VHH binders against F-box associated domain-containing protein sdz-33 (sdz-33). Designs and how they scored, part 2

Target 1, 300 residues: F-box associated domain-containing protein sdz-33 (sdz-33), of Caenorhabditis elegans (q9u232)
Amino acid sequence: MATVPFPILCLPDFVLQKSLKLMGVVEHLCLSILSKNIKQLIATLKGYPKCFSFKFVPFTSLTVVGERFKHFSFRFDIDESSQNANLRSYTDEGTYITLTVPGFTVKHWIEHVAYVLCRNNSIKLVLWEPNIDEVYEIVKDMRTVEVVIVSSEIQSCHLLKLFPSLRYLGVYKAPISAQILTYNLLHLEVKTKVTLNDILISNCSNFSISGNDVSDKELNFFMRSWIKGSNPRLTKFYIRNSLRVRDPYLETVLFQNIDYIETHKKIYWRTFEISRPDGTKADVMWDPLYNSYFNMTVQH

## First folded at step 1 (VHH)

Design a10 (framework vhh_8h63_2)
Fold by ESMFold2-Fast, scan of step 1:
Structure a10 (fold): chain B 300 residues (1-300), chain A 120 residues (1-120)
Amino acid sequence: as target 1 above (300 residues)
Amino acid sequence: ELQLVESGGGLVQAGGSLTVSCAASGSIFSDYAMGWSRQAPGKERELVAGITSGGSTYYADTVKGRFTISRDNAKNTLYLQMNSLKPEDTAMYYCATEGDWYTLEGHDYWGQGTQVTVSG
């Protein structure tokens, strides 16, 4: 259990709030379960631009994420009969802190942590196993599941029906379906195989692809299609090629039948500008030596 | 962020064999495409072998049939088995990942390297 450095509960609210700003996440959680007044004071603090994430790997866990990969991970110890849960945090010194509240389930803890620590009122789910129904039972009454990462096989129609507010989807191990590709996501990240047809039917705003072999001929076809009005919601298209050591993309192939302007040329990238007939412009950039990436960003 | 440390280089006679290894830390190794590049004194750097997160391999024509790239995701380690070594294979060998080349923000996924010298 966390230790409080002095009896701060006896201080005026002004002094108490100043003291709370100097404490860490574990201390805030310990204090937040003591009274409604303290919980509300912690919830009003600035300086906690924390993202909230919820993972299953291989146990149920909760992670609070800040900038520069600073994070705090908690494990849930769940009583199977009551579904009551304790939060447990492991430290670098080989010790751990356990938080217990009578009657609290995993859901109560997620709501509590989101309320007191997270500026963003949204939940990121990371699914390493195909147990979406179990996860859904935990989060189904929560308002703000906007981010899901799938590293297992999950039926796309079922996923989208359970989480209709989904804005960001990461697909790491499962095959990608037309239903996911055509859904109006803000961001789609794929680490599984995609085809040119998959790219062309995508309806997301930001499309990030890793581990794929996309040729300069295929990228030329995509860009010519975009110029003609395909992918109207697209603002960013990014590829990390699976075979980055393949022959360099040829500028003459990549921009065949495309009017373009070269804006920058350096050893690790070249930058070009392409335009639609309506005046919409996009910046195209790639690694000219190894084809390790291809990036296209639509200008506003 | 993925950090890489190369090892296993040394002096070998022409026709000999050597295995270099790359230990990875800091990120999920299995999610990255990995490769080996080399640079000989006074020459340009060249990519000799690559392996994707899915296990597909690529080899430069200069090493095809002689070198084998492999990965052990349980040990977070990348290997390059070099057979039938030639004096022309003498170089500093570097481990690399696909990285986040797009941002170019000081993330160095290229390690310190390991020296391979082939005598003839």
Scores: ipSAE 0.000, ipTM 0.146, lowest interface PAE 15.1, mean pLDDT 71

Design a11 (framework vhh_8h63_2)
Fold by ESMFold2-Fast, scan of step 1:
Formats: structure tokens, sequence, C-alpha cells
Structure a11 (fold): chain B 300 residues (1-300), chain A 122 residues (1-122)
């Protein structure tokens, strides 16, 4: 239950700022809607995340991500007739409280939370359905740096045109398109089937795939192609495998016709080094006990 | 709008059985990973069971062998059959949906219902 502390709205700014530093995020949000002065004071506090996640369509929610995977999840209740939105915050007891501000839409809440809790206007979007134009109208004044698409369909060219600041893209269900693969993203995460050809045409710096089974022979071909100059922007290539589903990675297959050295041999990981003719080096690593990941990291 | 509505909680004696249900709407239920989490007062939320789109299941060690998760895609409903209930199972039980084919922890899920209370007396 929202509780207003001992007449906090009447305290001198110095005393008020000290009191606010002892409160949590839900209390900060509740107090920020009661007073313009308190809203401004809370915005000067430190220790809140630099960005937040907005999840939209068919359901709207807001997740504020803190350090070490702690987060606060809020859900929007939208009045279809007025488009007014209430924000629900869930308690540790599994109940929720509702935050209400007359006239606030989803856009007003996003702006308010960004101002109060985040140091910049960077936002992560999670899209459950392909209603991207409607989402864009809500967030067009924010800097959208990360998008996660969980719908089964992507309008790739349209997505990239609407969000030119996009540098991090996750694709969880939809087939991956050549337009996305060839775009100059900093991070691309794909949780659907990825082919060797998809890897070879990718132009992202950090490429993460999960739930995929890429053969040792295909990884060998990819590494040999990289040595010859493919994927010039690549800094990291990462595969997350389901536990104990994959056959063990085989050194003899992975490095066939590749000059390599083993740099670290530990019980929980093995690390190897491969090089391009120009002296560029990459570290190749996997866990030999469970084969739960494959990692290739380019040095500089 | 995605909605999850839990029901079926109540009071039960230790050693008894109870089934809780979750009615889902606003999304393609058959395409989502579904799960059950629980939270007792003063404890962190715990994922107790999950069911993947293909029917494969996950159970936390604390409930394995006693709880059974199932789904009815035709009715958009998720079930948790709880057998051999212990006082330690007393908690608010929450339905969870995730857009990927896997889930690991309650913190990785985007949606929760309002919950249904299960109380097991000794």
Amino acid sequence: as target 1 above (300 residues)
Amino acid sequence: ELQLVESGGGLVQAGGSLTVSCAASGFTFSSYWMGWSRQAPGKERELVAGIYTGGSTYYADTVKGRFTISRDNAKNTLYLQMNSLKPEDTAMYYCAAHPTSYGLRWTEYDYWGQGTQVTVSG
C-alpha cells in the first residue's frame, strides 16, 4: 500500500533529498506524481538503471532493470474509451498496487519513468505482435536502441526505417531475413534456426544464437572463411546449446586445415587461438564437459 | 491484451491434492511456453513447473514427482496437479507465459496473473 511519509512534501530540499535516498523505486514513483519538486529531486538521485524495457502488444508492461538481474515489473491497465492508463506494481506478497494519474496515457507513463528512474532516454522494446506503427507513435520521442521481436512475423525494412538508432536486435520466433542479417547492428540475437549461409552473410559485430545445432564441419567452414576475411565487423560469435543435447565438440573436426594453438586447458573450458594472415587473432572456446556453448571472440 | 487468470486455490490438509488452473487470452496460447511460479511470504519467487510448446516439461527439485503440469491448447488453459502436498508448499501460485520455447527463472518471464493462494495445514 502506498504510504506518504511524515509530511515529506513540507520538508526543506536538503532534508527531503536525504529522506528520498532511503526509499525504494516504488516509493519514488508514488511520490514523484504528488509533487513537481519531489519529481525533480528524485531525478537527481543516482543508482538507477541507464535504460529500461517497454513491452508492447498485445499486452503493455514496463520493466526497470537494475544491477545483477534485479528488476521491477509494471503492467498497464488501459481504458479503451479514454486511452488513460494505470500502472500496476507487484509486491513481494504477490499482490499489486495501482498507480493512477488523471489523464496519463501509456506515453505519459513511459516519459515519467524515463525521467524519474533513467539517466537517459534509451529504451528497449519487446514486440509480441507486428503492430510496429502503433508502438512507434508511443515511443518516437525516445531513443530506441534495442528491440526484441517475439512475433512470428517481421517487416524488416520498415522496422529499420522507424528505428535508425537500433543497435541491438533480438529475434525470438520469426524467420531471420537477409535485410536484418546484413544490417550493421552491434548485437544480433537469434533464437530460431540459423544456417551457415546466414552466419556468413551477417554484418553484425556480436552475433548470438541459441537453440541451434550448427555442426562442427559447418563451424570449421565458418572459421576458415573468417580467416580468409569474411565477417569483417565480427567481434563475437556465440552459440548457446541445450544441456547434453549436443554431441561433444571435436577439436580435430573444428580445426581441420586451420593453424591453431591451445592457450588454456582447464576442466571447465578449453581456449584456442586462430589468426588471419594480417595478424588479427580470435579466441575460440567451449566447455568440454557439457558442450553448452561455443564462443569465438576477435581480439581488437 | 494478454491476460492470465488463475483459479482453484484453497485450503488443503498435508498429504492432500489440489489442482490449480490458468485461463489464458489475448495471445496464441499454443505458441507460448507456460509455467507456474510460487511465492511464500518473505521468500523469493520460485519457478516450480514449466511446459513447452511440444509438451516437454520442467519441474523444480522441490516438487518433482509430486506435481504435474499440463496444457489444453483447445481451451487455452494451463493446469498444475499438486499431489502429496506439504506445509512448505503454502504459497501464492502464479501463472506465467513466455514467448520463447524455454524458460529458466521467474525473473525471465514477462507476464504473471494475479495469483491463487494455496494453504497446506499440518
Scores: ipSAE 0.000, ipTM 0.194, lowest interface PAE 14.1, mean pLDDT 75

Design b01 (framework vhh_enristomig)
Fold by ESMFold2-Fast, scan of step 1:
Structure b01 (fold): chain B 300 residues (1-300), chain A 119 residues (1-119)
Amino acid sequence: as target 1 above (300 residues)
Amino acid sequence: EVQLLESGGGEVQPGGSLRLSCAASGFTFSSYAISWYRQAPGKQREWVSTITSGGSTNYAESVKGRFTISRDNAKNTLYLQMSSLRAEDTAVYYCAADEWGYDYEFDYWGQGTLVTVKP
C-alpha cells in the first residue's frame, strides 16, 4: 500500500478537500480504498487530465488515457493460487509503487481505477489474444464498452452479443465478417484485407482502412455507387497508405464518369467535390506528392 | 507531435538475423504499448508483435519463437530481434504507438524499414 504523509481522514472537511487536490494518482487510489466517502469525493475532483478512454491489456497491464498524451500505466502482480492481485503504478523513469489490498483481484483493481480516474462513461478495450469471455466477466459491471480493438481472431457474433453498445471497432488481424460490416458502428477501423464488396456492404459511419490495395478503378466504382445512394450512413471513408508503396492516385481514373469540381490544389493535398442528385456533397482529398492517404468526407 | 523512426533493415540470407530499431519522440514512450507491423509487396499490413508498457509481449503465430520484441525506456527505443529469417519475412517493417480515442483513426506510424530475405 502507498503510505500517506499524515492521518488525512481525521482532517476537517475543507482541509480534506484542499489536501486531496494536492495529492497525486497513487495517493488518490490508496485513499479511495480506505473510505467510501473519499472515493466519491475523488471521483468528482477537477484537475486531472480528461480521461476519454481506458486501454486494458487483459491480465498484464492497464493504461488510463487522457488528452495530449497524458496517461497512467499500471501492471498487476497476481498470486496464482488465490488470484489476488497487487497494482504497480509506474513513473516515467520506469520505477513503480506497489498498492496492496487484501482480497483484491484484477477485476477489483480495474473497477477501482476506472471509478477513480475515468471521467468518461465509456471504455476502450485492447485485446491481444485474451479469452474474450474472461475479459467480459471483468468489465461487464463497470462502464459501457463502446470501443474494442482486436488483434486476434474472434467470433464476430459473439463480440457483438457481449458488447451491444459497441460504437468503435478496430480489427487488426482477423478477417472481417459480413455481420460486422453491416452492423451500425460509428467507426470501423480495419488493418486486414478489405474488398470492394466489403466497402459497398458496410453500414458504419466512419470507415478507416490501413495498408489496403484498393485500386483507383475500385475507388471510382465506390464513388459512383455512393452517388447513386450506396452507403447511406457514411460520413467519412479514409485509406492510409505506406509511404512510397502505391502508384500515384490518378484524377482521370478516380473521376471517370463523375461530375466533379476541384476546390483546392496544393503540393501536399488536392480537394475535389462530388454531389448526389439530391444535393448531398462529399469532399475527396489525397496527397499527390506521397499518396499517403485517400479521404472522402460527406458534407452535413 | 509524435514521431517514430525505424531503422536496421537490410538484405540478409535465409536463416540469418537482423535487429530493427524504432526511435520515438514527442510522447512519453515508457507509458505506451508499442507494436511492430509489416507489409509485404502487394499485400496488406499485418501485425507482428506488441510490447506493453509493463513489458508483456505478444507475437503473431508466423513469427513466434523466431522474433523477440523488447524496449529501452531510457533511450525511447523499441527493438525487434529477428532470427531464422525466411523469404516470407520480406517486408517493410513499421512501428506504431497506440491510438488515442475516437479522433485517431490509426496508430502513429513511422516511415518503415525494408527487410529483404534473399538467397
Scores: ipSAE 0.000, ipTM 0.192, lowest interface PAE 12.9, mean pLDDT 73

Design b02 (framework vhh_enristomig)
Fold by ESMFold2-Fast, scan of step 1:
Structure b02 (fold): chain B 300 residues (1-300), chain A 122 residues (1-122)
Amino acid sequence: as target 1 above (300 residues)
Amino acid sequence: EVQLLESGGGEVQPGGSLRLSCAASGSIFSDYAISWYRQAPGKQREWVSTISSGGSTNYAESVKGRFTISRDNAKNTLYLQMSSLRAEDTAVYYCARDYSEYGLYPDDFDYWGQGTLVTVKP
């Protein structure tokens, strides 16, 4: 059961609103379940988070990120009745608050948090290892929600059929299907093995790859292919090497048969500019001494 | 945008100890794996140690058993406790933030601080 200071619930709206502005997310969530008036007042406050995420395996958890609430993470373990949730603060993992709301389902918890914290802002809802059918039933009625799905197992046909407007996808198991790679995603994040061919057939705008070893020759081939018109929707490409201080990028190999200009030279990273024949430019940045990452940002 | 500021370097005799600190600002510290790197004069930068958001640690073979990495999420600070220092440990030490393990910032890049100098004098 949520415990809150008794006297504040009896204050006039203008005094209560000023008090609420001094409280954190945990206090706001606890107070919002005690009164419809408090719920509405909290929903009018400014400084709400820009995104939050839910994990469905093994526990439902809420991580909240925003300018005012930079570090709030709630993990709630919902019982079989779905009416009880144990909320654990990320800032103190040893403490938790038990909330009981008769009649609540998982969908009600998600909708309540979204209403209280993200009323008129675009919400980035990150869902880890969800049942795709259950997620569809939860989010289909929600407003201004950008869905990010992170899964070790992706059934491409089913996923894209239920979410034809899917913009963000995270993939953690190889191989990645051609249907996912060629789909017009805004962002594809990969933490599994990818091939040069996978990169070349990708139609996402922002492609982030982590934990992959990609050679200088493969990056050179990719850049030369991009110059010739491959990956026309690409705006940002990022690869982080899985083995640090290994196989350092060689400038002569990396830019072989590419006309480039060095635009910035810093101690631990360098920036270069490459161009297409049509005048489209891209900024290439990497760590030449450590080989920890490779960044390419296209300017359209 | 994350700003990282290293401190705690200085001169020390072989066998001595130092504790380095890295203070983070402008972003969520506890959601990220954070690493220590070093660069000796005339050498390439070397990875030293990493601590995950969940507290799991890894070390380079050359420092294993001598260095301990830790974090204080309440203070947004990363530490490197260095013991049994050797002349070969002389370097500028840097902290760097890695991608979020939670995927909340998939477009985030590694960020580097200005470094702190450690000199082990024979």
Scores: ipSAE 0.006, ipTM 0.188, lowest interface PAE 10.4, mean pLDDT 70

Design b03 (framework vhh_enristomig)
Fold by ESMFold2-Fast, scan of step 1:
Structure b03 (fold): chain B 300 residues (1-300), chain A 118 residues (1-118)
Amino acid sequence: as target 1 above (300 residues)
Amino acid sequence: EVQLLESGGGEVQPGGSLRLSCAASGFTFDDYAISWYRQAPGKQREWVSTIYSGGDTNYAESVKGRFTISRDNAKNTLYLQMSSLRAEDTAVYYCATYGDSEWLYDYWGQGTLVTVKP
């Protein structure tokens, strides 16, 4: 049960603030829907996450995550007959508590939770196979959508037009179009296969890839291309390799026809420094034993 | 959708054992390092263990020799076998993807409560 005793609403503000600091997130959400004054007080409390993520499909859910705080996850139970949405909060024991407010839609809950638990208005959208226009209608009143993760086939130009503040994009299953690759993203995360050509045309600052179909010969070509001026916005390039990778990268292949300086040699990582003719340097670090990662960081 | 769901927590006496599970869906599980974290009341989250995509493991010094992390890629499930449990192991245990992105939020489950009490 999410119900709180009414007597607490009659306490002096100083005592009320102390009482609120002793309560959990479910109690805070319950109280915030009962009183505008308490809603404002709760929104100013320390210890709450600054950002949240909105997930859509196969069920609509809301996750609130802070840099150094607990994870809070909520799921929506939609009553189609009344257009009413109930919010489920799961406990540590795997049971759940249901929060109900007559007339609240998914949009009302997102706005309420964002106001109460988040100090800024940045959101992360996770889209599997939704109609993106429907999701946009829910989140369009938020100040910024800076992070989008897609795992369905979505038209790239449409995505970029709807979310012009997009800084960070994750692509899990959707085809990666040239429009996405050439866009000025701060971070592009890909959890699907990419080609060498996809890497070479990318214009993001931080490029993270999961699943290694990129060979040591292809990475050698990429590094040589970077030395010649490709990927001018790149600050970080990271590949996380699949458990099915059998062969470690061969140093002799990886750095063929590249002048480098080995800066660190340890069991689970080696670091080589490479440089452009203009003096720009990059650190290349990889796992020499299990080939679990390849990382390239451009020096400041 | 990326989902992580922890289970297997409960009450146990000092010296006892528990096996935690984390069911994962919505991403290429095989390609990711996945970790266990815990949070005791009034304390910050602390890292417990990681299993890398290549199968290697790493442990926090406080649990080394007592806990074993493992994964079943066919079932998209992460495990934590806990033995010789102590009162100090009382915490909510979370699984999380090992994320290198400081700008994208990692996915965390609801957690599962482990209480070690006499």
Scores: ipSAE 0.000, ipTM 0.207, lowest interface PAE 12.2, mean pLDDT 72

Design b04 (framework vhh_enristomig)
Fold by ESMFold2-Fast, scan of step 1:
Structure b04 (fold): chain B 300 residues (1-300), chain A 122 residues (1-122)
Amino acid sequence: as target 1 above (300 residues)
Amino acid sequence: EVQLLESGGGEVQPGGSLRLSCAASGFTFSSYDISWYRQAPGKQREWVSTISSGGSTNYAESVKGRFTISRDNAKNTLYLQMSSLRAEDTAVYYCAKVPYYDILTGEYEDYWGQGTLVTVKP
């Protein structure tokens, strides 16, 4: 616009960096659009965490997630005639500011926001519809896709083919296949039905299950199998079930035929320890405050 | 920004009734399980009731048959109808979006309201 900007653009780099550190996210996004030099300076600022997490819900929203769930929320307004997109940046008060740049598409905005706010090249992709090929065309040239959340039916072979760097997978609606279960993921999160057999064949390091009805007898069988060497890559196994409450006589069923020790590591909930013959130990617990039904963490 | 705001608390006599409300904003309310918790003075916070996104309900044993949880997805509002109130029900009542583990941050996402006080007079 025609108005003379604050003379920040004429300041020496040292003073400019100090001034930029006092500004907020919206100001940084606006200034980075206006000047290539400022865009590069903002990207090198040490005041922002080096690794914000980046979440993209195709065609609708973009979220930059930071420490302790602090986040910056954006939505796209797309002009279908030109494919140009405006970015809405939401404030803490729930209001928003609209950012407009001639010729910017959704892809341009994702790259710009990622460059300014996210220093790592990992992106979390959330698929609500089976439009994976269209989404792949947007993200393929920008970032390494390490995290995918699936809330619709998508073929496992196709998913792994398009995103071979996949390390974190969330399955929220689709049935889970043996191919996904046996793939060496760092983290697998499932919000659909999971069986004992699914748990036993899983090759992921961190397994999170929610909205599931795995029984205490099945968890007992799993723990006895783990003690015998099953799930060798497993470091954490977590079950959240908001509708299921632990039996106060839990130990009678859950730890049947298992040598366990209560460790009293927590003040407000009980903690237990189980061991493999080789000396590998795991902590078992559940948190009534946070509604965790079962947590198992392998000690190192 | 996720926000939960409780209301409807107050003083009642034993055997009385109250209806608590929780107004939700900043997330797709209809897609999440939402719970009521309570905390009595000098005690830890305890779970009271949950309603799933699909409408299934569950209750703590101490409140079964006396409390009813419900939701209005069109209004993004959660309710707790409390009847046959006892002195032991005296507590601050909290609305909570049921926590989940966020893969991307490596932390538990946990959103609570500020609470509403319920006092059952002897």
Scores: ipSAE 0.013, ipTM 0.350, lowest interface PAE 7.1, mean pLDDT 74

Design b05 (framework vhh_enristomig)
Fold by ESMFold2-Fast, scan of step 1:
Structure b05 (fold): chain B 300 residues (1-300), chain A 122 residues (1-122)
Amino acid sequence: as target 1 above (300 residues)
Amino acid sequence: EVQLLESGGGEVQPGGSLRLSCAASGFTFSNYAISWYRQAPGKQREWVSTITSSGSTNYAESVKGRFTISRDNAKNTLYLQMSSLRAEDTAVYYCAAEGYLPEDYWSGYDYWGQGTLVTVKP
């Protein structure tokens, strides 16, 4: 199991903190099992991100995603007879070590990993068709489940009921219902087909779309509608397309019948400002050559 | 740590061929659409080619029929086979991955490599 040096537990707190800063994630997980004092010390260490993402695939994997592109990959080795789980910690090279604690289930490991590595107690879940009720039983004591990504639309409404603190919802490869679009989310990310009507009825504050071919005429209609008061909660609207659109967005089409001001012009981007009659302003920026993105950010 | 590392650039005569490689680490390569971009001296960045997670390919008009993009998910590697090279293909070539994780969404980052220089000298 845990093979960390035992004598470190006898060091004064200051020396112990300094020693812990020189250790990796596996050593931190091992030592935190052995002592509640060390568990608390590790949870306060700087260097771990404020927020973490937990990717669940039928209780077989856990990925902790932090700031600065840091990723920690874990998998569960489950004894079907006892439901006891061992945790495998992976390196980028594909090697791993196994952590074993008698009586630990997947729930115990999720709670332990979240406590040790989640500096801000904010939990992000990435769910690929798991049983949502089973996941809820695991994470319900973690009050700050704020982000969920799901592959199936039918589970989304049930998920919103189970996680009332949900701020961010990602919907992948599933049709999106009007109920989801009109829900009061802080962030909605859609990686499936979206229509102009879907955009217009959306009630989220930050709306991100990927893999959709929204035309410059449709974006013009949306911007004109926004100027007239549509999407009142919107703070950011973002479209990303990984494939080149053959016809670039045209400035003359995007801003047809819109009063706008150009605020920045550079080789790879241009920034424009549009305004509502009440003085509310938004910045518009897009990729003029490759249509790789369109960004609209409301000023505050 | 997410990294993309390009290699295979160099000097070549017009009509020649080069194979570029992009080694990926620190993310689930097979889940991402991966693209090649290039930037010639004094010009804007230009999209060259994309291969999706499902293996579908697309190309800029300027390189269609001359360049072939491919991927090896087992090796976490992207390739660009370039043939019939022209002087206007001279550029630094970049590998880019557009992916979606909660942290990437908040930061707005694509994963970009350091680039590899291709020089077609007449």
Scores: ipSAE 0.000, ipTM 0.190, lowest interface PAE 11.5, mean pLDDT 72

Design b06 (framework vhh_enristomig)
Fold by ESMFold2-Fast, scan of step 1:
Structure b06 (fold): chain B 300 residues (1-300), chain A 119 residues (1-119)
Amino acid sequence: as target 1 above (300 residues)
Amino acid sequence: EVQLLESGGGEVQPGGSLRLSCAASGRTFSSYAISWYRQAPGKQREWVSTINSGGSTNYAESVKGRFTISRDNAKNTLYLQMSSLRAEDTAVYYCARGDYETSWYFDYWGQGTLVTVKP
């Protein structure tokens, strides 16, 4: 139940712009559907987020990430017969308002929200179990789809063909394919089982693994392989171990047959440096108390 | 900047109930969506439930009708009321800032709290 404090559409442009700068995201969306002039004026305001998230399951929704890490979530109410969609916004009081535009589909709303709220139309897609082709038809006319999160089994060939500008990929429940691993992503996040071989064939710049355990012997093999030139695009490698109350990684095992130096020593973390024969250096850090993470960052 | 600390886990018989708590410190708790995740031994981490800043809730299909997520913004605390517990619910439970799809923006995973449903 958002309200407008006065008949704002009747104000002079200078006063109108001043008033709009005092309003929030929900008020801007409410006003943007009432007038083409106000829609354009709101779209020129500074301080709006650069991207938003489009989530398909368990319900079709939009999440806008704004200043100070605030999240504004909107749900779609879709008429199955017409495919017309209303946008629902929830208040902190547990009530909601409904935004309606005759003839608007989910696609029209996404285009509208991207235009009004996002200065650079970078989109994050979250694909739980949807028809990927339907989602593609909705977003294909947007500037870029740079971030995709999938939690179901992915058809890697099809996914990469539909989103060739993909920079970040998250795979949360599905097994990961060699085609995805070898693709030249900036960031690959995996929350499913990976093997040492999967790590070694990966071609991403930033590789994050969680929900899986990797042994100190396997990490030793990986680091020795990296020293010999494996993973040439790698800038960051991060593992979040699934079990935290375990024996800590052993320094003697992690660095077996590796020349290294310790650069920092603290109770909760230690930092070491390893080097390639060509002089490229990397910082290695892990949690010595709980074995909860392993981090490797290439120095450049 | 936000630290999250889970508590309330324990051992319970099948069909029993537990209430988990997640205490937050740092910036304004009420401004964020917060989620519960769990990880069973030897299994991948899975999303359980989310509550957004406006109080809207979502649940994983496996827990719908059995679990209830709620928040107390005055106490900076998130709750998960678990009922009709099954052996399959045995896991370490974590809370995290953001929803499952936005959690990669924020790395605020606590120690977790262990829930054991004894067969």
Scores: ipSAE 0.000, ipTM 0.170, lowest interface PAE 12.8, mean pLDDT 72

Design b07 (framework vhh_enristomig)
Fold by ESMFold2-Fast, scan of step 1:
Structure b07 (fold): chain B 300 residues (1-300), chain A 122 residues (1-122)
Amino acid sequence: as target 1 above (300 residues)
Amino acid sequence: EVQLLESGGGEVQPGGSLRLSCAASGFTVSSNYISWYRQAPGKQREWVSTISSGGSTNYAESVKGRFTISRDNAKNTLYLQMSSLRAEDTAVYYCATLDYSGESYYTPEDYWGQGTLVTVKP
């Protein structure tokens, strides 16, 4: 079903702008498709995010995250024969309203939302299927800044070639490749198996690992390598180890042959400062009870 | 015992090229991390480049795009191809292994070669 709150508003701009400030995101989308003037007025409103997420899954969806922890999710209802797309917005009661624009494809909606609500060409992708080329055709005029891979079939070389503006990459199901590890990423988050060797060759600035069991001995070698100049781009390194309970006396192995200064000693975390010969310092925060995490932050 | 022997150093003019070699014995280069480090006069040794057992590489920002690390598994030898050399590249170049085999707590200092001198002079 098609629905709009009002056909067209013929009000002076200042009255219209005051009214628009009292309306929600669905109303803004409805009105923006009716008038170029209203579209431009909505684009000047404050409180909308600078980035939005596009999720390409069996339920293709668009998520707009508002400033104060508010977010709105829309599902696409796609006509397979014409590729025309309608946006559905769901209410708390489980009902929905449908936004229909003749001739609009998923690409048209993404461009419209980017201009009206975010006024930004930046987009985050969540990829569940290996059809990267199809997704690329939809978002190629946008600046893809973040990708999350939830499919083992996605090829890293192809992904990096198509999205050269990529700064954030999440790899949740695919094996880590050398191409991903050595790429000039701002943030790499992995939930697949990684080795110490993978960590040492990584060229990302912020490296987050979860669901892995990285040993004290391996972290010791990593820190000693870092002190000698490995991972020069690294600013943050975070590991969340799997559910295993670890030995509470970790420092004997973890910091063996490392000069450190203990800056904080609490029951659930300790922080040691380590240094390179050139004076570069890093803070290492770690879990002395369960060894459930390891966090290293480089000071610049 | 791990033994590393560097060669290929020499004098070169700015903008020139050199290829360094590191012959390994007592371990297999294709199965280990192996790195190049350098030490300029009056400075501590700094990391230059690493190649993993899987062949993945990483480089210090100062040499990225100018240096290429590679290996020949049949000859058990590591290489560093240096191009567009600058005065600041003048140093003794060392290869080193970060030995993660067995239960050893080895450091790069435990398994260093003796070095090969590279001098970039006009």
Scores: ipSAE 0.000, ipTM 0.190, lowest interface PAE 19.6, mean pLDDT 73

